# Ledger of designs, part 14: VH-VL binders against Probable complex I intermediate-associated protein 30

Target 1, 227 residues: Probable complex I intermediate-associated protein 30, of Arabidopsis thaliana (Mouse-ear cress) (q9lqi7)
Amino acid sequence: MSRFRSLLQASVNATKKALTWNVEEWVPPAEKHIFKFHSKEDLKKWHLYSDSEYGGLSSASLEIPDKGDGSDCTGVFSGNLSVDLSEGSKWNISRSGFCGMRSKKFDGFIDLDGYDAIALRIRGDGRCYISTIYTENWVNSPGQSEDNSWQAFVFAPKDSWYTAKIPLARYLPTWRGNVIDVEMEMNPGRVLGMSLSVNAEGGAVGAKSGAGDFRVEIDWIKALRLP

## First folded at step 4 (VH-VL)

Design a50 (from i06 with light chain Y90R S92N Y93W; framework fv_ifinatamab)
Fold by ESMFold2-Fast, scan of step 4:
Formats: sequence, structure tokens, C-alpha cells
Structure a50 (fold): chain C 227 residues (1-227), chain A 123 residues (1-123), chain B 106 residues (1-106)
Amino acid sequence: as target 1 above (227 residues)
Amino acid sequence: QVQLVQSGAEVKKPGSSVKVSCKASGYTFTSYYMHWVRQAPGQGLEWMGYINPYSGGTKYNEKFKGRVTITADESTSTAYMELSSLRSEDTAVYYCARETYYDWGSYEYFDYWGQGTLVTVSS
Amino acid sequence: EIVLTQSPATLSLSPGERATLSCRASSSVSYMHWYQQKPGQAPRPLIYDASNRATGIPARFSGSGSGTDFTLTISSLEPEDFAVYYCQQRSNWPLTFGQGTKVEIK
């Protein structure tokens, strides 16, 4: 029943917007920019993390490569996934072999109410990445109440630019990398931040997995209203 | 490399407030929860609360609710614990402790602790 | 709140002996951790999630248990192992610790 409630609320919101807007424009914009990766200033909105902070040996970088001919600039998230632990750090983490990039928290919230999907313009390495959305959830069960993470897999194909469109409904609530069996809906009006991560376990049949190098180029992240 | 350095010992009168600091270094401050735990002389450990520096979200032990406030300053990588309306029973060593926290499977235990701050409440 | 009861309160042993410390929870616990504390020092993590050794912890330390009953074992006591040991649950708010077991020289 929570899905029917969400559908009814979305219908009410769409009707209200249509009634209050100019008759020539009754619908919200089809897309909304969230992030771009075109300059070093854009990359300052992101923090890198990896298992190295927990005793692992993975490494990560996020850069705008200098293309000396003035061609298009995009962000490059790359590094090396290692399942080994540093000497004396054998029990520091439950999972090794991961790297991620996490946005600095927004000033308030990003309002994605009225949008259906997150789109990422990427060019990858054949690995499966994890897209995470962080939301505030004050209605969580007592005792287990924490800020929520919502995760979806995104395959990053080799060689050509690809726009991955991930419906918000495909994001599953997670706790410490595991899907939790709880009846909880993402609140798209209270997004605190986002991350993109990769791990050696992989996530999709046919995608590259295991330790070794990773590399994905990112042009932008947008919210989309699907047809 | 990871260090949590706390402010020095304090002597306070009943009814006053104390604010203890915990300066973090050697890691990404927003990637870990920061908890506060106290220990009265000769007694065990008592959890007071935590802050998530990424969101600013806090949770407090009901025993201290209304008297404790935990804050964090990302620009200085410093967490603070302020305890008001002090009683003699609040005499204790106060520790900050980092909790493993990330999206990928931490077991949420206190992996690094500050050196402790002795707060003595006496009239 | 979940109450953690440790037993025995004091365990008097000699170096080389096996130490077995118990922690019982008033209700089922998903995550149980163990810490060691020496006089004048902050606690040191030993075991997380019942059975995993924390960074730098020697193999003589082991943990086991689930539900409401958990055990910390030191297979052969070294001089540096004489300390107070605390269990801690991370299942429900508020987080709670046991009252501690003191392992002392006989």
C-alpha cells in the first residue's frame, strides 16, 4: 500500500503543478542537473574513500585529465582494488577491495520530488558500480534509526559513452552494503548526498569483477522525469 | 596515523556546564561516526551519544537527554560534547571514540579512542 | 535497554593459563564487541561481531557466541593480558557495555 500512496501523492503533485503553472507549460522540467565533472572546481564537491582507511590496500583518484588540445573535460574516477590487508590489519574491515567517491553534503537537501530516475553519463571499464543516494529518514524504526542509504547497480560499459538511467524505484534500502528487508520508501525531497563506488566482489553477471584496476569517466549526473 | 586528541582536564562546580573537544586527524572526518563514552572512577563504560559528521545527525542516551549536546565542525575535524547541569555523579573520564562506518559492510565497533578527559565536579 | 551481564566479575589466573569470559544479554544481540582496558588507558578494541579479531590483536584471543550468550577466550595468558575486559552490544539504542571482568594475576 505504500506504493499506491506514493502514486496518489505524485498524481496530486502533478495536478497541482499543472493547475498553478502557465497553460503553455503544465509540466515540470524533464531534467535537472545535480553534478557536472568539467573542471577541478567541480571535483572539490567530492571526497574519495577506500578500504585503505580500514587497513586495506586499495587506492583511488578523481581527476580532470589535462587534454592539451582543449577537447572536452570530464572527471575520471580510477584506481586499484586490492583484497589484501596491510600487515597487522587483518581484522579491520568486514569487506576489503572497495573504493568510492562521495559528494560533500548539500546545503540543505536536493529536492528530487517529481523526478523518476537518476541518469549518469559515463564511459567505463566493463565493471559494475554502485550508485548510492543518502537521505534523511526521521521515521525509521526505533533503535535502528539512522540516515538511510539507497543503492542500485550501474553497469559501466567499455569504450563508448553511455547514459545509465536508474529509476528511483530501483534503489533498494541498504545497511552496511547489504539490502535490508524493511518497508521503507525513499524520500526524494530529502536527499543529503550521493556516491559512486566499486568493489572487487562485483555485482552483475557478465561484468568484470575481482581485484585489479578500475576506471570510469563521468560527464554529469542528472535527475530525469521519464516519459 | 589516526589520532583523536581531546581537551585537558577540568574542575567544575555543580550546576555548571563543561564542553570537551575531540580533534580528529589521519582520516576523512565525515566517513566515521564519533561517539562519546564516559567512565566514572572505578566504574564501567557508559555510552552517551554520537554524531554523524556527514549529516550532523545525533542520537543521545535518554539518561542524558536534555543535558548533553554533541556537535561537529568539519572545517577543523573536531567533535564536541557539552554536558550541562553538572552533578557530582558526572565526575568521570570522558572519551571520544570513532565508530567504523561506511556504505560497505563495517561492523560498527569503536576502533580508535581519544586519550580521555577527566571532568571533576565538586563543590 | 539491553543489559549485558559479565561473569565472573574477577578471574584470578597465572600466565600460561586459559581465560574464559562470559557476556550474557537480556535480549538477542545482532552485534557483540569486546574491548580491553588497562589502568589509566582508553579501551582497546579486541573482537568485533562476536568472533573477528580487531587490527593487531594476537591469535590467542578468540570470540564466539550468538543470540544472548557470548564468550571471549584467551588461550594462553601473557603478562600484558591482565586487564579489564568489556563486552558491548550494537543492536539497540542506547548502546550498552557489560560491567567488566577483571583478569588479574593469582
Scores: ipSAE 0.230, ipTM 0.667, lowest interface PAE 5.0, mean pLDDT 82

Design a55 (from i06 with light chain A54F; framework fv_ifinatamab)
Fold by ESMFold2-Fast, scan of step 4:
Structure a55 (fold): chain C 227 residues (1-227), chain A 123 residues (1-123), chain B 106 residues (1-106)
Amino acid sequence: as target 1 above (227 residues)
Amino acid sequence: QVQLVQSGAEVKKPGSSVKVSCKASGYTFTSYYMHWVRQAPGQGLEWMGYINPYSGGTKYNEKFKGRVTITADESTSTAYMELSSLRSEDTAVYYCARETYYDWGSYEYFDYWGQGTLVTVSS
Amino acid sequence: EIVLTQSPATLSLSPGERATLSCRASSSVSYMHWYQQKPGQAPRPLIYDASNRFTGIPARFSGSGSGTDFTLTISSLEPEDFAVYYCQQYSSYPLTFGQGTKVEIK
């Protein structure tokens, strides 16, 4: 083929590509699905944990109820918070009464760069839950890497579906469950996973607390770019 | 029910490297940190470092100055400790040990230990 | 680095006697743990967070202390208590152990 004609065609193709590159390719969408809770396959992305691994008696389940009526299915995270210890407990647990669901380890990262908040579509029981984001943040020394967990309270109101919007800036850095006094910003580009947990000690004033049953329905988790 | 089973004894030459394994069973591998501790013959215990198997995040004792690498393989529930540029003073029993923790708290305590792996460094 | 100094290095006592083991830290420690080790075995958890007995540890074992001074007490020695005892801090990195106290039954 003629080199002049091939050069012209390459120029036309490059210009076409530039003209079809739209604003959405410079700016991410206003929302991004992270997790959905619509099928049993969706729930396989999650792992349940509780104080039972430390000698407590709390229990948890995560399931898609079979409504049988063709209505939309959502995940149900429920169970019982117990402050009692099992007979022959290995440890005298000072803070028994907790259950959680944590996303299973997966290849790569959840990229939240360019987003401002996490949104959870839930229908709850009046308890406060803890939303945790796990990140790979920094290298302290050659060969070493540290990750952080970031935590925020989520009130789960009764009766109606609610979209809890939690600004990423509201998540507090934690080290092994303890809030740390450090000047760090979350790196939203390097999120490893998330969890949702509940404990008998509770959280916010006015929310239900103490031992007993817990139940929250979850439709989806999204990242949002706030207006 | 919890078990930590380590690889067998090894004899290595100075300047080589050794990689010790620790296979976990009876619990959720990614829910606990795994530490490595060594003990030279007739001596006390020395902490080497840890890994969070969920994230792969590690912390090392500076004393080993870039010679130690700790890794974890979730698919096999196995943690590894590799020590390079071996010297005679690295002759020791190497232990893996599990740390207790949870999302809103930590006991920061080694509740289960592997049986130990003797590494002998000799010419 | 926090240095843990255990004393005495060796404690020779008869069965039925009280053993008192000391662990002193070079700086204040938030969490102090104790382990028992018998020859050829991995360390066994004994006491966590200064004073809490691990489940299955006999009542004759007790721990106390705070700040820089910690003590492990065995109220009445049994033959199976012949072992080396280590204290361990979890206040700062690197994590450190004491040099150990050898308890000999005579």
Scores: ipSAE 0.454, ipTM 0.742, lowest interface PAE 3.0, mean pLDDT 83

Design a57 (from i06 with light chain S30D; framework fv_ifinatamab)
Fold by ESMFold2-Fast, scan of step 4:
Structure a57 (fold): chain C 227 residues (1-227), chain A 123 residues (1-123), chain B 106 residues (1-106)
Amino acid sequence: as target 1 above (227 residues)
Amino acid sequence: QVQLVQSGAEVKKPGSSVKVSCKASGYTFTSYYMHWVRQAPGQGLEWMGYINPYSGGTKYNEKFKGRVTITADESTSTAYMELSSLRSEDTAVYYCARETYYDWGSYEYFDYWGQGTLVTVSS
Amino acid sequence: EIVLTQSPATLSLSPGERATLSCRASSSVDYMHWYQQKPGQAPRPLIYDASNRATGIPARFSGSGSGTDFTLTISSLEPEDFAVYYCQQYSSYPLTFGQGTKVEIK
């Protein structure tokens, strides 16, 4: 009797585990980690860029500060946005003052099919940042392809940790920083990478804008299936 | 400093193919599009196509349809242009040239060029 | 395909003289660029987006124009300025260049 109960319980547990495994394979989990910012190794997945490559004077850094105790570590993306030009360099930077961090190319694609939103866990400086998703695109001619980039604003409030949830449907197709008028939906199954950038231009109502320092702390980036 | 260093001169027979390399240094290879432009002896410049090394995305001039393939190897920061079914009219100096690319805009011009690779097609 | 026509084909001038080079497009162009090429060398960027000097380009070089008509001006020719100059459009694919204007010493 007791032996029968023990074998039944083990069989039930094994069946539940196998069924859960199969369900998880067929149906994506409700959330999927894309990036963590918890160690120096995590930061090696990212590349920094700025207008300094074009004659500007902006600067950026991405670091894990050493707090010295057992508290949680997060990434810090910070720097200075400058609308000034380097001496002897005359670039037309009508959109000058920008810094960004872009993921190194994924080995293959991140499959976000079945997810509704990108979530960023951040603590910021009151500026609006731009979240960019890069996807592969095929054109009609065989062997010819071009990139699609998709952008959405993300507000980074001061002082408090915030989870920004950006529906994939709110990302707008862009070509070199400009919104394009196309009848296309993002292909979430063919994501090549992501970036987070900030610029001195523009301004969402209530957000800080203009030249000067920027700083945002990032804990993680996830894909979510919304209820 | 930014440098684009191309492979050496080639002599090829009609009907063969050639693969020219362009080794980039001094910048982040994936942040810039790489274009290929050729110049026949005594003539002007002709655009062939580009690659975005970040994505592998390419765009080609229809004139070279089915004959040109542009690739990039991020691990070596090297772009390649392969041209097949060579004809005598393909005799030219082939240049790689870098173009800016970023999330907020671009300059959309060729700011650095390789030294050029002479490809001679003769029987 | 946007066709770019440069004129004149050749300018024969002496050092100190002003050079004016024209580039006309078969349709409206959003971005027009200029490159300088000396014999045996790769082209060098000179002017981008019609009027902006590339890094290291002297103030004697200036560009202007919009739509279909663009001009490159060299206010006072130096010996090193005798070269071939190409315009290039970045409005539609395929990208195209003009046939070039040769500025040669008289």
Scores: ipSAE 0.387, ipTM 0.719, lowest interface PAE 3.6, mean pLDDT 83

Design a59 (from i06 with light chain S91Y Y93W; framework fv_ifinatamab)
Fold by ESMFold2-Fast, scan of step 4:
Formats: C-alpha cells, structure tokens, sequence
Structure a59 (fold): chain C 227 residues (1-227), chain A 123 residues (1-123), chain B 106 residues (1-106)
C-alpha cells in the first residue's frame, strides 16, 4: 500500500510539472535577464583580463561605487589602455593596448532561443567596445571542432544612459580576434558566455580611440524579442 | 608563478590507450589555449592538437585524427590528451604547452611548457 | 602541410663566436617562432613572430626574415647557449616544426 501511494503522488507531480513547463515555453516574456550589475555579488560572475597578462601595461577594474545607496548602483568597467610594454616583451603594434571583462562559464548554456537581439544598458566615454558571444563549437569532422565566437561593435556615448540593441544576426563569426569568411548562423540556444572588451585601436567612425583612460557604466545585459 | 605539471611516465602495450594530464596553476586556465606536442627519442617536435578550455573547441593534426582526444576540466584547471590504439612508434615524450590568446588576437606561440611525460609502448 | 627545413643540422662553434641558423619554409609564412631545447628539458620560447624576443631572453638573440627564409642569430655564444634550436610556423594547419639545428661546442 505504501508503495502504491508513493507512485500515485509521483505521477500527479510529474503531470503538473509537464503542463506548467509547456505553457511557459509557449508564451515566453519579451525580454530575458542575462546579467545585472547592481551588487558586488553580481561582479563575481566576471573575470577581468588585459594585455598585462601578456607583458603589456594596460589595467582594468570592475566595481560598484559606494556612493548612492539607492538604485543608482551600477557596474563600472574602467581602466587605462597603454601601448607601452614591460621590459623584455614585444607586441605587434596593431594588437597592443586592450582590456576586457569575460563572464565565468555557466554549467550548461545561456538559452536565448526565441530572442532577436542583445541589449546593453550603458553610459560610456565615447569609445567603441566589442561585444563577444561564445557559443558551443561545431563539429567540423569526427574528432575535430572549430571555435565559435561572435563579435559586434558597441558604441558607448558619454552624455546619457543608452540601450545598445545589437541584433544577433549582426554578430560576425570570429577566430582569434579575426573575422572569418564563413556562412554559419549563431545557435542562440547554445551560448556559453559573453565578454565586453576595448582596445586602443578603437573601431567605429567618430568614436574615441588611442591610448588613455576608458570608462563605461553598465546597468544590465538582456536578450530582447524585437517586434 | 605559472606552472604546468604533467602526470608521470607510463609503459603501455600495443593496442592500449594512454591519458596524460597537465595541471595548470598561476593563471586563469580559460584565458589560454593548451596544445599538445610530442617528441620521439632523438627526434624533433610534432604538433598533435589544441583545446580552448573556455569553449571546449579542439583542433587536431590529421595524422592523429580518430586516435587523439584532448579535453579540459575547468574545475581542476587540468587538460588531458588521450591517445588510443597505441603502436611502438607512439613512444615519445608528450608535452603540454600554453598559447597566449585574447578576444582581439593571439601571439600564437607557446610561452610555457609542461615538464613532459614519457610514454613507452612495448610488449 | 608546410615543411620547415633547418640548416645546418649541426653547428660546431666556440664560446664568443657568432651563430647563424636558417629555417626555410616550403611556402610563404607570416608567423615564425624559435624555441631552444636542452637535453632532458622541455623547449623554451626564444623568438616569436620572426623578430620579437620572448620574456627574459637576452639581447644577443635576434630573429629576422619573412616569406620563406628566416634566420636566428646569436651574436656571441655563451656556455648556456649550446642546445638544439627549432623553428615553428603558425600560419597553416597542421602546425609544424623544423627538424632542429644542434649548436655544439667545437
């Protein structure tokens, strides 16, 4: 008898879960939270990197300023881009001066199926930043796969908060920082992580470039379903 | 201090498999590619393949295709190279080697190497 | 695959002498690196991208070249410089190394 009661309850619970899951999948919300930058715990999801790990002298920090006890608390990614090198190191001139922040890997994937764009709520310094999305690698042949990273420029204006909306279709496939000429579509259900980086070369026409200080404030990163 | 520490020497029979480990310390494991290079006694260096520990992406020398598998465990900062269907000509010192890499580019050279693991294939 | 041919196979010199090592690629490459290896040790990076010294490498080591012809020069050999030197290309898959040049005491 005890056994039959246990089985009945398990069956009822399984049925309820299946019905709830199916309804949620049918009508997902128009936006999906990916990252927020409101507390020191939020910043633990990110790793900073710079050319200093390779002999350069650039520096980066990611912090939440103490001032403003209210909802004005946002993440600040800032630092200094240096084209100078530590003694004994040499750099290719076009690759010097860079900093970035990369998300720590999830156990599994960030599922962006059904969404059309990445949105970043930022207030910046007039520089152009690089948004990178890392996805599950494609198996090229038995026992071999190719790295899948996708990059797009994001301009960070300095006068007011801006929501940069980057269609997923506009991210270009890259390998080792270089755009590859292949026709391959991003699989938004298989995202491993993201990064935001900046370099002294700059990017977009009209954006600030060169060595010196950089600073961008980040409120959140979301996925959006566009109308 | 960057260190790559490999597993100890192994003696294997023909037809078996070997799995060599390379434990990384002193840096962010997922920020660098990890390559595997072997060297037969008295011979030169031969590239086997690499893994990107962040993405899990791999690339293998076609010579070893179907026999080599490179993996990485981020929780232990350890890369592995498994070679199957061993033959006497697979007797070699196997090295792991780190490559500098970042989102904007790569310096594309091996800056740190493990101490090497001697794998002897004999009956 | 790109074949790298190093010459000479063996270079016998005395401390204080200049060593010039050549590496020729079977087709044009943009990225050429050099490594030093002593008996019982792992290779050590020496020069990357044809002419850049790796961290901690003394000024007596220099690299040059482009296309198919690359050169490693040691301006004045020190006792610790007697080793095998390998060139390596990172232009095309699979990555390949030269067969090595042994710099030995005369």
Amino acid sequence: as target 1 above (227 residues)
Amino acid sequence: QVQLVQSGAEVKKPGSSVKVSCKASGYTFTSYYMHWVRQAPGQGLEWMGYINPYSGGTKYNEKFKGRVTITADESTSTAYMELSSLRSEDTAVYYCARETYYDWGSYEYFDYWGQGTLVTVSS
Amino acid sequence: EIVLTQSPATLSLSPGERATLSCRASSSVSYMHWYQQKPGQAPRPLIYDASNRATGIPARFSGSGSGTDFTLTISSLEPEDFAVYYCQQYYSWPLTFGQGTKVEIK
Scores: ipSAE 0.393, ipTM 0.728, lowest interface PAE 3.6, mean pLDDT 83

Design a60 (framework fv_murlentamab)
Fold by ESMFold2-Fast, scan of step 4:
Structure a60 (fold): chain C 227 residues (1-227), chain A 123 residues (1-123), chain B 106 residues (1-106)
Amino acid sequence: as target 1 above (227 residues)
Amino acid sequence: QVRLVQSGAEVKKPGASVKVSCKASGYTFTSYYIHWVRQAPGQRLEWMGWINPYSGGTKYSQKFQGRVTITRDTSASTAYMELSSLRSEDTAVYYCARETYYDWGSYEYFDYWGQGTLVTVSS
Amino acid sequence: DIQMTQSPSTLSASVGDRVTITCRASSSVSYIAWYQQKPGKAPKLLTYDASSLESGVPSRFSGSGSGTEFTLTISSLQPDDFATYYCQQYSSYPLTFGGGTKVEIK
């Protein structure tokens, strides 16, 4: 009987010691990788969309250019924004043309609790892009798969690599492309996906806008914990 | 739970107007487009139009444009569909339905439907 | 308008049968949903985006197809599956539905 008590106490003490040991190492890192754009396999996590689904003529591509020299490669999101409509189209397009890249839904959620910002390492064309975060539906409806979208502008400077740091608090709730006047908070523990999009209308004073070519190089997307 | 509850059956004479209501509950009314779809006895479903409950903006099928008016009351979480100049061919069950929303794309498929309102037009 | 044609219009089947319903669009579409409707009831969503199964819908239902030809399959028909099924395209306005396929007891 006393031998069994001794064994039980040793088991309890070992468990407590393991938990205490792990607690000292349970400090989230200052940054967390979400996406990288270094190989064709990395691009399989993304799909392209554009106004062509509604009768528009914009086009988009996402590729890893082959430089032939073995140098570091990054993803290139590029294409052409058109304000024209295909003949016979009956869609009323309220935007001047758009293209986007959207991640496939994560298996479960990406947990961004404890992180303060999204960082994108980009080299752009002087246009303003839109960063979107998709979170679990705030509507408590059985069978719903609709997700909430949160958006922020991202300026992409010409020619130079830039790390855009966007505080999570600056993302605005959106519905069908419009900011909604509803008091809601993002749940950073329930992120389902992300997108990056561009439209001919633009969205930032002083950034390039209008129809024509767009191009942004993307190295990675991370979450950051600020001090 | 999400519910769309419609007003009761109507019997109208040709030339009259009918106004059907659709009361939403269990979700944020202004966050989802509401569509109207009708079905004549033994026939296919036929799309009529939608309303954005946030802005009040609407889109109508060309076939019904000029005769249909879709409105909403945000304080009552209710959408309305009014069809004027009724003909015998307008005899149908009229449904309101909630459009799904996931992303920037168009997702005009319907996850929740009202129970339907039978409108009978007879002389 | 994009015309949606379903075949067959009526299908007789027994419990346990594999049932396939076809929907053809008059021009290429990217987005199709399928609905089940029982007499006196509103339609119920089964699948969307051609092949995505709506939450809470039994796994015996599946959708497939692209371009102009789409199918809804019921792998092992159950008693509560006797109903009329409709396809719907949402690639262009006006939104259009198929003529329906009535699945009835053989």
Scores: ipSAE 0.006, ipTM 0.452, lowest interface PAE 9.9, mean pLDDT 80

Design a64 (from a60 with heavy chain W50Y E99D T100L Y101T D103E G105Y S106G Y107E E108G Y109A Y112I; framework fv_murlentamab)
Fold by ESMFold2-Fast, scan of step 4:
Structure a64 (fold): chain C 227 residues (1-227), chain A 123 residues (1-123), chain B 106 residues (1-106)
Amino acid sequence: as target 1 above (227 residues)
Amino acid sequence: QVRLVQSGAEVKKPGASVKVSCKASGYTFTSYYIHWVRQAPGQRLEWMGYINPYSGGTKYSQKFQGRVTITRDTSASTAYMELSSLRSEDTAVYYCARDLTYEWYGEGAFDIWGQGTLVTVSS
Amino acid sequence: DIQMTQSPSTLSASVGDRVTITCRASSSVSYIAWYQQKPGKAPKLLTYDASSLESGVPSRFSGSGSGTEFTLTISSLQPDDFATYYCQQYSSYPLTFGGGTKVEIK
């Protein structure tokens, strides 16, 4: 009897191990890179924009500084926010003092299905930045043909590297910079691109705001599955 | 259940063409570049080229330019690599591999590999 | 083309040993991946971006280095680690691999 019991227990345990072994192998990674900022080729994926296209005087740059030692480098998004308008501007701009970097269009989607959050590895200037996710427009939205935009604030602390983790659920739907009051859900499987922007108005209580210089270093952007 | 499954071994005569398939499952096929890498017996891995499955855009190693063609069938979630004008030096295991990082552009490191297809070129 | 040179080509080691494999690029690179390959099987990704450990890979594996000199270290060799290891640069096209290092039982 003891012999029979031992054989049954061993068989059950071996079967359980074999089944659970294969199932666990199929779990997707807990994090996935979306963007890196380590080379000049990485930066070619991005387009700079500012209020200068509408008569503002803000300026922006995105570059990899030469560290001279062969170490892995990070991208630097920096510039100057100006609330002044250029003389003779033909544009009637309602808000000046903004700069941004936006990912270039490509054929396809950034598939965030199965991920809960966006993480940004940054080192900043104490300003609050805006993280934007662009998704494919839903066909039955009357009068809307532009990509849907979803925004969240990102505080960029001075002096130390910081990983900002923003749940996808915290991104709010926006239209022309304003939060819209609609019942709409982000489709994480159909993300078209992302941007990071800053404006002189600011956004978060306690963060630096106003016209003047801005600077944020960025190492990478990842998708995360939160625990 | 992310997998790349390749077609079976092939034996070809010099001058022939071979077309190897790579069927993807368990992820969005159009969201990751597919690369082709070969390995001759006892030799190093050698990159051949890639395809962006969404656009069909390709890039080939100069060594194989003019002899290799990489294509895909989006409805079947399958990538193909065809190598023409086969020589005995083309005897190798051919792998398809998924680009590591989810990016619009091919980054060039590989997280998921097919099992490999042995192509033997002999008379 | 960027040429990748691995050393040693073969090394004999015992379970529990610390093993270090070196990879040298003919030009400065920022992106290096390391792969493990067992006979008759496809390569398996171990590390990427020189030092980032791939999900599911044991912590005894680590990558380091910058510029033209890179290393893969196995801190305490296990029976499952006897295999051939390859480095790969992906800083520029064409992508290129090292010649491989075969880790054999002593």
Scores: ipSAE 0.006, ipTM 0.469, lowest interface PAE 12.0, mean pLDDT 81

